# Designs tried in a protein design chat: VHH binders against Intermembrane lipid transfer protein VPS13D (VPS13D). Part 26

Target 1, 283 residues: Intermembrane lipid transfer protein VPS13D (VPS13D), of Homo sapiens (Human) (q5thj4r3276to3558)
Amino acid sequence: LKIFISAPYWLINKTGLPLIFRQDNAKTDAAGQFEEHELARSLSPLLFCYADKEQPNLCTMRIGRGIHPEGMPGWCQGFSLDGGSGVRALKVIQQGNRPGLIYNIGIDVKKGRGRYIDTCMVIFAPRYLLDNKSSHKLAFAQREFARGQGTANPEGYISTLPGSSVVFHWPRNDYDQLLCVRLMDVPNCIWSGGFEVNKNNSFHINMRDTLGKCFFLRVEITLRGATYRISFSDTDQLPPPFRIDNFSKVPVVFTQHGVAEPRLRTEVKPMTSLDYAWDEPTL
Short names: E, the ipSAE of ESMFold2; O, the ipSAE of OpenDDE; V2, 0.75 times the mean of E and O plus 0.25 times the DockQ between their complexes.

## First folded at step 17 (VHH; framework vhh_surovatamig_d1)

Design a1 (from y2 with V101F; at its last look DockQ between E and O 0.72; V2 from the best seeds 0.00; counts 0 for: pae E 4.2 > 2, grease 24.3 > 24.2)
Fold by OpenDDE, look of step 17:
Structure a1 (fold): chain B 283 residues (1-283), chain A 125 residues (1-125)
Amino acid sequence: as target 1 above (283 residues)
Amino acid sequence: EVQLVESGGGLVQPGGSLRLSCAASGFTFSSYWMSWVRQAPGKGLEWVATIKQDGSEKYYVDSVKGRFTISRDNAKKSLYLQMNSLRAEDTAVYYCARETFKYSPWGFSYEYDHRGQGTLVTVSS
């Protein structure tokens, strides 16, 4: 005897996080989930169906309890499995009055093909991926944590080696979601200005050392499915966004409008040219 | 080398007060969140309070809210914990800890990458 098992939905977890699923407002969690799924992500698709006919055909999910033993994961807002892409914020309540932790999860629904034409594949993915395609070791931090830190690596930073990628989650969702970058292998490199990573974009990011010298990376932000990939690359083969030419016999000093920080002032010597990119991309 | 040295612990009666101090060295103190944690006899490590670099944010475990106050002096590289209305259940070794935010493929969490030797607080009649 051959038994064929089918389900209208395949829930595929690509986030790296343990996720628990259920029908929205259902009394019980979806079948096929066990204690191990509270601790680590499932490597196999979860076969899912709406079993509770008294509840709407919406799905909800939460972080597994294994990630934050002292925290309380909450169920996210219900979402449809029938198509499209979206994002859900998964919250974990912490002890005391500490702000809750929030994980943004991308959701991408695709129809199956062939024998699976009646199946929807639902992919859960990280919302942000940092991709270092540069020749430098890079540090990343949310702007609030990088502000005023100079060349120091504050708490809440992550690093990537050349050619590597890392999933990124915002440490504080109540802070501005601006990302800063720093070259870790350049002496006295200071943190860049903060830039947004939640829209397609391409630009040069400027980093200065303590002597005021400028260093650039090319930043490319691309949405693939439900994941923003933020790629960083060298600028050796790319023209800078600006070139400042001083054809006078006197030095010229300039600053980006709206920037008051003295270290971000630039002097252009007589009869010289200087490559430049905005020190503060959001201004 | 990162060093955290706690002081100010001792024996106090219920309802009494103590002020703990922590002297930090070997790192840029003003660049880090700092925390107090404690370990009672026979119990695990428990978070007590956390303070932001500039002191603009302070967080407390529920059991000490309204009784304890965390503060810092970045110029002196010092962390403080004012403990009022002490209770028997507050008896523990108190540690000064440097707080960090750890990223991993499996999420993120608050961690204490450095901790002092601790100071003993005993609340007893």
Scores: ipSAE 0.668, ipTM 0.836, lowest interface PAE 0.9, mean pLDDT 93
Fold by ESMFold2, look of step 17:
Structure a1 (fold): chain B 283 residues (1-283), chain A 125 residues (1-125)
Amino acid sequence: as target 1 above (283 residues)
Amino acid sequence: EVQLVESGGGLVQPGGSLRLSCAASGFTFSSYWMSWVRQAPGKGLEWVATIKQDGSEKYYVDSVKGRFTISRDNAKKSLYLQMNSLRAEDTAVYYCARETFKYSPWGFSYEYDHRGQGTLVTVSS
């Protein structure tokens, strides 16, 4: 005759953000949450149960108040801890009708194993992870902030070292959700065209220096659980999709249709070839 | 070195107007969102207004909406604040600032980089 005690849910925060949880429409926050959680200083799994029997078994969450002291974090739309993968938008209202901050958080539910078979592990993850598998230090920015920067980094860029990854959240959800990349260790490298990251895809991204020389990275976007992993790798064994052969005695110049920028014209000298990938992947 | 030089403050009666200016140097002015922030006597900094680098988006704290207008001239590297219908509670030292945001392990935040001495606005009868 033995007594076993377990919590039905373990809430695991892998977002890099402070998260606060409660039963949807309950009067109190879930037990075991403190000021450290408001500041993301404690990332231990939260043991959670639905204590209010007068309310549906739905959970909700918000951004912790410590990272936006002048903002008003809101509770997200309720979600089930017994479902599959999902996504929720966590909003922080700003003064002056400035566009709110919106964090998209992935939810991944895994059933417990062994003696914890009656427990669900619920993982909260960033919607996007930038995974630098290349040999270069990379800079990233939302296209609106990279536009017109030439070889400079806008103040809102984020970077990764070779072999490292970084979580990513859109700074402005009211702008196009297009990402740009730049090689930080190549002199005079200019930002790439914008590309989507919210679907599985595989392609080469083209960046140029100020003299028009093309540099390529392989981009692989794969949904893993609730997170799109955007992987960047060198192209040494993954050549770009196009090769342009000029068998004539005169130079051939071309542009991608819809791209008016003169620096993005490409010349193929007589009797030569070059590798190519689209300068603007979304056009 | 980054320099921001505020001017145009002074003593004005309630209901009056002032136009503040900020001369910028030592950085690429047209690449930055710019803000006005203010500090009333004995109080912390308060955000007042922000303008996008190309001037196409403008935002104001609720207490000044309809009375203040932020503008910029990228060719002259200058930021302006037209202040109309001034009230006693507008009395403060006004600073121009570069607005930036940074990623951190805990998300991202706006930062106001003010470097000048500011310009004092006093609204009194």
Scores: ipSAE 0.246, ipTM 0.625, lowest interface PAE 4.2, mean pLDDT 84
ESMFold2 (binder alone), look of step 17: mean pLDDT 82; pTM 0.821

Design a2 (from y2 with T50N V101I; at its last look DockQ between E and O 0.55; V2 from the best seeds 0.00; counts 0 for: pae E 4.1 > 2)
Fold by ESMFold2, look of step 17:
Structure a2 (fold): chain B 283 residues (1-283), chain A 125 residues (1-125)
Amino acid sequence: as target 1 above (283 residues)
Amino acid sequence: EVQLVESGGGLVQPGGSLRLSCAASGFTFSSYWMSWVRQAPGKGLEWVANIKQDGSEKYYVDSVKGRFTISRDNAKKSLYLQMNSLRAEDTAVYYCARETIKYSPWGFSYEYDHRGQGTLVTVSS
């Protein structure tokens, strides 16, 4: 039997996750995938073809079983390898009817060039990339898990050195998908308020120390292909969005409307000014 | 300094009931999901139940659903497990555990970053 296969597909896993691929609804995984691929991402492209003529030309994928041994990874909704960019949710069912774990994976299809013109390169990338362009070491967490300062919970956040990037996935897709950030190289720096990352945006984010002093970073969120790149940079070339002037002879305190946290009150000393950005950007 | 101290274990007949307690100190108890986990003789650690910070969400392993009830009292910094209709298979050391999610560069996992010394529950005829 000779099977005519359309242009070969090279599946390139840049997510950092173990991914297993197959033709959608086919009985078996694609050839070239072994037990080690359940445990860690492959560094080599997977050469893929649609071998099952009884099924549509759609691909599917799941998380490798090794990263959640007590969970059951499911196959995602089928996707075309001949389309443009897309996103798929890869779900892992958990014990006790707990909310499933969800990894959002971007899909970018690129046609080959030159002698590879008959080849489609399909790149799988994370949905979110945290890009630290600031001069600070940064920590990130979903708002529900934003706790402590410094190293009080060393696995409760993910961190980046200046000039580095890191992939991010929401630990709980059933909670508000709000990201928090803090400076790791400023003593007593407390987590920022939560902000959305799933739309293009540009704003200053406010963090404070335990004495209430504000620290700012510039946040730029852009969709690149199927990946939101969330870039953090220093603000020394940018004015803050607000300046609060106190022309009275007494200190004035204010809070952002809807913020109950007492440490997020702001004092402006008599006859002075203070730069400000929202403590809770989404309120 | 995080401390978790379990109590309330003991010997009980099949079909009986026990209530386990866990006294928490050294952290903001109301900010964490809490779990009960157990280890039967010669077996690995098994998750039993967990409960959200405010008590509004509770999840159980299938083998204990309908028999066990997890609860918490944030004012008393205490976690509880009411165990009814006990069976021989429930015999284990029960641990109170503080839940966290460990981020890694390319994923995450559920972890227990602190666990008590445990309380033994023995169910025998």
Scores: ipSAE 0.258, ipTM 0.634, lowest interface PAE 4.1, mean pLDDT 83
Fold by OpenDDE, look of step 17:
Structure a2 (fold): chain B 283 residues (1-283), chain A 125 residues (1-125)
Amino acid sequence: as target 1 above (283 residues)
Amino acid sequence: EVQLVESGGGLVQPGGSLRLSCAASGFTFSSYWMSWVRQAPGKGLEWVANIKQDGSEKYYVDSVKGRFTISRDNAKKSLYLQMNSLRAEDTAVYYCARETIKYSPWGFSYEYDHRGQGTLVTVSS
């Protein structure tokens, strides 16, 4: 006797987080989930179907309880499994009046092929991935935490070695979602200006040391599926976005418009040229 | 070396008040979120309150809301906890703690990377 089991939806968790799934407004969680799934990400797809015919064909999910034992995960807004890409914010309520922790999860739905033509593959992925393709060790922080830190690492930063990638979540979603970067292997490197990472883009990011010298990385932001990949690379083979030529016999000082910070002033010596990129990319 | 030294604890009657202080050294105090945590006898560590670098944000555990006030003086590198209307259940060792955000492959968490030796607060009639 051969038994064939099929499901209209395969829920594939690629986030690294434990996720629990349920039909929206259903009384019970989806079948095939156990206590272990509260603690760690499932390595196998969850076979899912809408079992409650009294409820709409929408799915909801939450963070597993094992990630933040002192917090309470909440169900996200319902989403369709029938196609397309989207994002859901998964919230974990903290004690007291502290802001909730929010995880942005990308959702990408693809139709199966061949024997799985009647199955939708639903991939859950991190919303942001930092990819260090540079030769430097890099530190990253949300701008609010990097502000005023100078050459010091703030309480909230993440580091990446050359050639490595790391998933990124915003520690505070209620703050501006601007990312800052610094070179950890360059003496006295100060944090960059904050830049957005939620749209396709490519630009040079400028970092200064305490002496005012400029260091550049190329930043490339690309959306693949439901994940923004933010890639950082060296600029040795790339022209800078700006070159400042001083053909006069006197020094010239310039500052990016809108930037008042003295350390971001630049002096160009007589009869010299200087490569430059914006100190504050959001201005 | 990072140091946090608590003071101000003692014996107080129910309904009384205490003011705890924490002296910080060995790091840029103004760059960190700071917390008060406490451990009652036979219980685990409990978060009490925290405060943003510039003092613009303050948060409290529900049981102390309206009674406790957290504050800081960055020039003096000091953290304070004004405790009013003290209750027996507030009896605990109180610790000053420096907050940090720890990133992991799955996400992030708020943790304490440094904590003082604590000061004992006893509320008893």
Scores: ipSAE 0.761, ipTM 0.882, lowest interface PAE 0.6, mean pLDDT 94
ESMFold2 (binder alone), look of step 17: mean pLDDT 84; pTM 0.829

Design a3 (from y2 with V101L S109T; at its last fold request DockQ between E and O 0.61; V2 from the best seeds 0.00; counts 0 for: pae E 2.4 > 2, SAP .672 > .668)
Fold by OpenDDE, look of step 17:
Structure a3 (fold): chain B 283 residues (1-283), chain A 125 residues (1-125)
Amino acid sequence: as target 1 above (283 residues)
Amino acid sequence: EVQLVESGGGLVQPGGSLRLSCAASGFTFSSYWMSWVRQAPGKGLEWVATIKQDGSEKYYVDSVKGRFTISRDNAKKSLYLQMNSLRAEDTAVYYCARETLKYSPWGFTYEYDHRGQGTLVTVSS
């Protein structure tokens, strides 16, 4: 006797986070989930179907309880499994009056092929991925945390070695979602200006050391599926966005318009040229 | 070396007030979130209050809201906890703690990477 089991939806968790799924407004969680799924990401797809005929065909999900034992994960807004891409914000309520923690999860639905033609593959992915293609060890932080830290690593920073990638979540969703970067292997490197990572873009990011010397990385932001990949690479083979030529016999000082911070002033010596990129990319 | 030294604890009657102080050294105090945590006899460590670097944000556990006030003086590298309307259930060793947000690809959590030796607060009639 051969038994064939099929499901209309395969829920595939690629976020690295434990996720729990349920039909929206259903009384019970989806079948096939256990306590272990509260603690860690499932490595196997969850076979899912809408079992509650009294409720709409929408799915909801929450963070597993294992990540924040003192927090209370909430169910996100219902979403369709029938196609397309989207994002859901998963909230974890904290103790006291602390702001809730929010995890943004990308959702990408693809139709199966061949024997799985009647199955939808639903991939849950991180919203942001930092990809270090540079030769430097890099540190990343949300702008609010990096502000005023100079060369120090603030709370909530993450690092990545050359050639490695790391998933990124915003520590504070109520703060501006601006990312800062610094070179960890360059002495006295200060944090860059904050830049947005939620749209396709390509630009040079400028980092200064305590002496005012400029260091550059090329930043490329691309959306693949429901994930923004933010790639950082060396600029040795790339021209800078600006070159400042001083053909005079006197030094020239310039500052990016709107930037008042003294350390971001630049002096160009007589009869010299200087490569430059914006100190504050959002201005 | 990072050091946190608490003071101001003692015996107080219910309804009384105490002001705890914490002197910090060995690190850039103004660059860190700071917290008060407490441990009652026979209980685990409990978060009490947290304050942002510039003091613009303050958070409290529900049981102390309206009664306790956290503050800081960055110039003096000091953290304070004003405790009013004290209750028997507030009896605990109170610790000054440097709070850090630990980031990982699998989430982020608040941790206390350094904590003082604590000061005992006893609320009893």
Scores: ipSAE 0.632, ipTM 0.825, lowest interface PAE 1.0, mean pLDDT 93
Fold by ESMFold2, fold request of step 21:
Structure a3 (fold): chain B 283 residues (1-283), chain A 125 residues (1-125)
Amino acid sequence: as target 1 above (283 residues)
Amino acid sequence: EVQLVESGGGLVQPGGSLRLSCAASGFTFSSYWMSWVRQAPGKGLEWVATIKQDGSEKYYVDSVKGRFTISRDNAKKSLYLQMNSLRAEDTAVYYCARETLKYSPWGFTYEYDHRGQGTLVTVSS
């Protein structure tokens, strides 16, 4: 009696990076991976199956060795190819116990169609895309790097021009995964408070200049397949989250509860109003 | 104009010590992670050590750990490398550099912006 066996998974690499796959804790890499997969992104899907029947049906991946010849790419925590969406941090260990290089890779699992009805397609893509839909040149940094930098751009920042997008990876996996933004084309603009990016959300983000004047961007975070698209746009046509009206003859000063930093006080002059959004969105 | 001026190199015997200095000007020194890199005869640039902008994190290539100490003085805009227990393999031109970690479509890269002529260290009996 003839027996027909089909490979259950197609692995599709949309990250732009070389990726190597194997069954978690297996002794050998998955079949069909060669030296070119270590050096560059493969444009062709990889046919994958769980060949080691003594190990759980979990997959793992690492960065190909070709882009960091003096580094040691590590295998990520195992993940199911039969699950839904997910994310993994792929670490490349560096010389001298330097902080590892981190790549945040999103995972999107889809059921096969047509002639592939008994297989799954698994898409790997960068987890975060920063999409600058504003009229400003923007800088981005992980909160811990932006802390205490004033108007300066710290190690690990990236920038975008209006209308441009950039892939983002957390520079440090051991710091809080909070993103900060700064308007680069506004004089003396200081970094925003940190905000989360690992969930769908929509909000205004507040940045101030050195004199305490507030500037806003609209942030929209949407999971599209394997990738969170984090969009930043102008707020000129949007209502503010808060408006503070001072109908008195004296100035009024307020602060966000739990924020001790004196520069984040807000003064509303007599008989004026101002627009406001939280200085520290996670508080 | 960004300038990095290295000094303190020379000829020493194995087991000897040297202290390298780098005077920085033309940029905000305290905002940069700084590195020492070296180039031995006939070889490419090798990373030696890195120090965070506030001095709180220091990293060394394995071949110099325990022998070399990187330090900085942000008030003097100066970077230092104390080299002890020198070996023949440490012979190289040493450069100070601004370090940047950048992401491109082809992955992360450490970039070392070195601008001076360097300072020659020769370790020979």
Scores: ipSAE 0.411, ipTM 0.732, lowest interface PAE 2.4, mean pLDDT 85
ESMFold2, look of step 17: ipSAE 0.407; ipTM 0.714
ESMFold2 (binder alone), look of step 17: mean pLDDT 82; pTM 0.814
ESMFold2, fold request of step 21: ipSAE 0.176, 0.369; ipTM 0.605, 0.722
ESMFold2 (binder alone), fold request of step 21: mean pLDDT 83, 83, 83; pTM 0.820, 0.823, 0.824
OpenDDE, fold request of step 21: ipSAE 0.454, 0.503, 0.503; ipTM 0.744, 0.768, 0.767

Design a4 (from y2 with T50N T100K; at its last look DockQ between E and O 0.51; V2 from the best seeds 0.00; counts 0 for: pae E 4.9 > 2)
Fold by ESMFold2, look of step 17:
Structure a4 (fold): chain B 283 residues (1-283), chain A 125 residues (1-125)
Amino acid sequence: as target 1 above (283 residues)
Amino acid sequence: EVQLVESGGGLVQPGGSLRLSCAASGFTFSSYWMSWVRQAPGKGLEWVANIKQDGSEKYYVDSVKGRFTISRDNAKKSLYLQMNSLRAEDTAVYYCAREKVKYSPWGFSYEYDHRGQGTLVTVSS
């Protein structure tokens, strides 16, 4: 005779996606989940226990069926609710060998405090959160989807109003995971160069209009739990990384070394100065 | 106005070949993944193949793999489907379709936001 006591878990879905949970390899979904969970993007916390004593204490999850009716969501690799924080890829298989959809979900395990000391809170959050703290309406896209399209594909980007935030998922995990940003309230503003978001960082990002005028945002990237928070703010109170002074009577033209794009040349008029940040942050 | 016009369908013996064409206008063709989809009588739409903007990635449903070849000419704004070793089950109306990536705060999806009127391919006898 053996008696097993498993810790109670609260599964907290902060992803903005419908999520379905199950003990890995169990026959049924966890108790307390209904058809609403297949459709709703934000539901109350789920109280979870490992009920199947014949299976390991591992949990799994998938995207709810309601957001991709033509796709088939798959169960992710099993994870422990008692382990450290992590990330899981949630895949939605599409017909044929078309590229699948993938969502990266962060898992953050927190032990209870005070009267809840024996309770585990397991928080599921998106891997990336874009936080627009600037005064501009911003557009965001994976570089491969922004490259060569400019403003020609009005549905090929996600946008935020000033003071708003939005969850971001890479449309293609097999393309370079480089993010581009664009000011939507500046006429003919062109996408920034691609920048990495998978590490803590702080830098100015440069965008241009079709006349080559530079516009800047401050980017702050911080890993909080299993979520990278990418914050964008105005630069009016910050010195730029570079200042170019032209003391001559003729215009001076320069470019970032290794950048082939002709529109990314910069002219500094005679007897004037210009603020600058790298056009291609990865170089 | 977005226009997609298919051509090149017809009657073909089993084992024969056809080349379908799609003329695109009213949008920046080189900015979009393009697809061929088909509809057999009494059935829903079936995805057949798609091709990346620059032609560097091509994907096929298993039933046509090795027999069909998708291609594009961005200078001519044209999409093609070379169909070899045709079988009776390939009989369908074939449509040229434009793929659209739809972003939302809660995820993304691929859709066909425009398609042509179709061209009939009949494989018999």
Scores: ipSAE 0.085, ipTM 0.512, lowest interface PAE 4.9, mean pLDDT 82
Fold by OpenDDE, look of step 17:
Structure a4 (fold): chain B 283 residues (1-283), chain A 125 residues (1-125)
Amino acid sequence: as target 1 above (283 residues)
Amino acid sequence: EVQLVESGGGLVQPGGSLRLSCAASGFTFSSYWMSWVRQAPGKGLEWVANIKQDGSEKYYVDSVKGRFTISRDNAKKSLYLQMNSLRAEDTAVYYCAREKVKYSPWGFSYEYDHRGQGTLVTVSS
């Protein structure tokens, strides 16, 4: 006697976070989940079906309790499993009057093929991935945390070695979601200006040292599925976005419009040229 | 070397007041969130309050709201905790702590990468 088990939905967790699922407004969590799933992500797909016929066919999820033991995870807004891509914000309430922690989770639904034609594959993925394709060790921080740090690392930063990738979550969702980068292996490298990472884009990011010298990385932002990949690469083989030529016999000083910080002023010596990229990409 | 040195603790009667101070050195004090944490006898470490770099944001654990006030002086590299209407349950060693956001593939958390030796606060009749 052979028994075949099938489910209309396969929930696949690729976020690295523990996630707990249930039908929206259902009294109980989805079957097939255990205490271990509160502590760590499931490595196997969760077979899911809408078991509560009294509730709408929507799914909800929350962060597992293992990540923040002192916090209380909340259920996100209900979402459909029938197709498309989207994002949900998962909130963890903290003690006191501290702002809640928010994790943005990408959702991508695809139809199965062959014998799984009647199954939807639902992939949960991180919203942001930092990909260091440069030859430098890089540090990343939210703009609010990077402000005023100079060449120092703030209390909130993450680093990546050349050729490595790391998942990124915003420490404070109530702050501007601007990312800053600095070269950790360049002496006296100061943090870059903040740039957005939630849209497809490609540009040079400018980082200065304490002497005012400019260093560049190429930034490429691409949406794949429900994940923004932010790739950083060297610019040795790429022309700079701007070249400033001083053909005069006197030095010329320039500053990006809207930028008042003295360290971001640039002097171009007589009869010299200088490569340049915006110090503040959002201006 | 990063150093945090707490002071101002002592014995006080219920309803009394104390002001704790923390002197910071060895790092750019104005660049960090700072916290007060405490550990009561037989209990674990408990977060009490924290303050943003510029002092524009202050947060408190529920049990001390309205009674405690956190403040900082970046020029003096000092953190303060004004404690009013003290209760027996406030008895603990109080620590000054520098905050850090820790990133991992499994999320992020707020941690303390440096903490002082602490100052004892005893509330007793």
Scores: ipSAE 0.486, ipTM 0.763, lowest interface PAE 1.2, mean pLDDT 93
ESMFold2 (binder alone), look of step 17: mean pLDDT 83; pTM 0.824

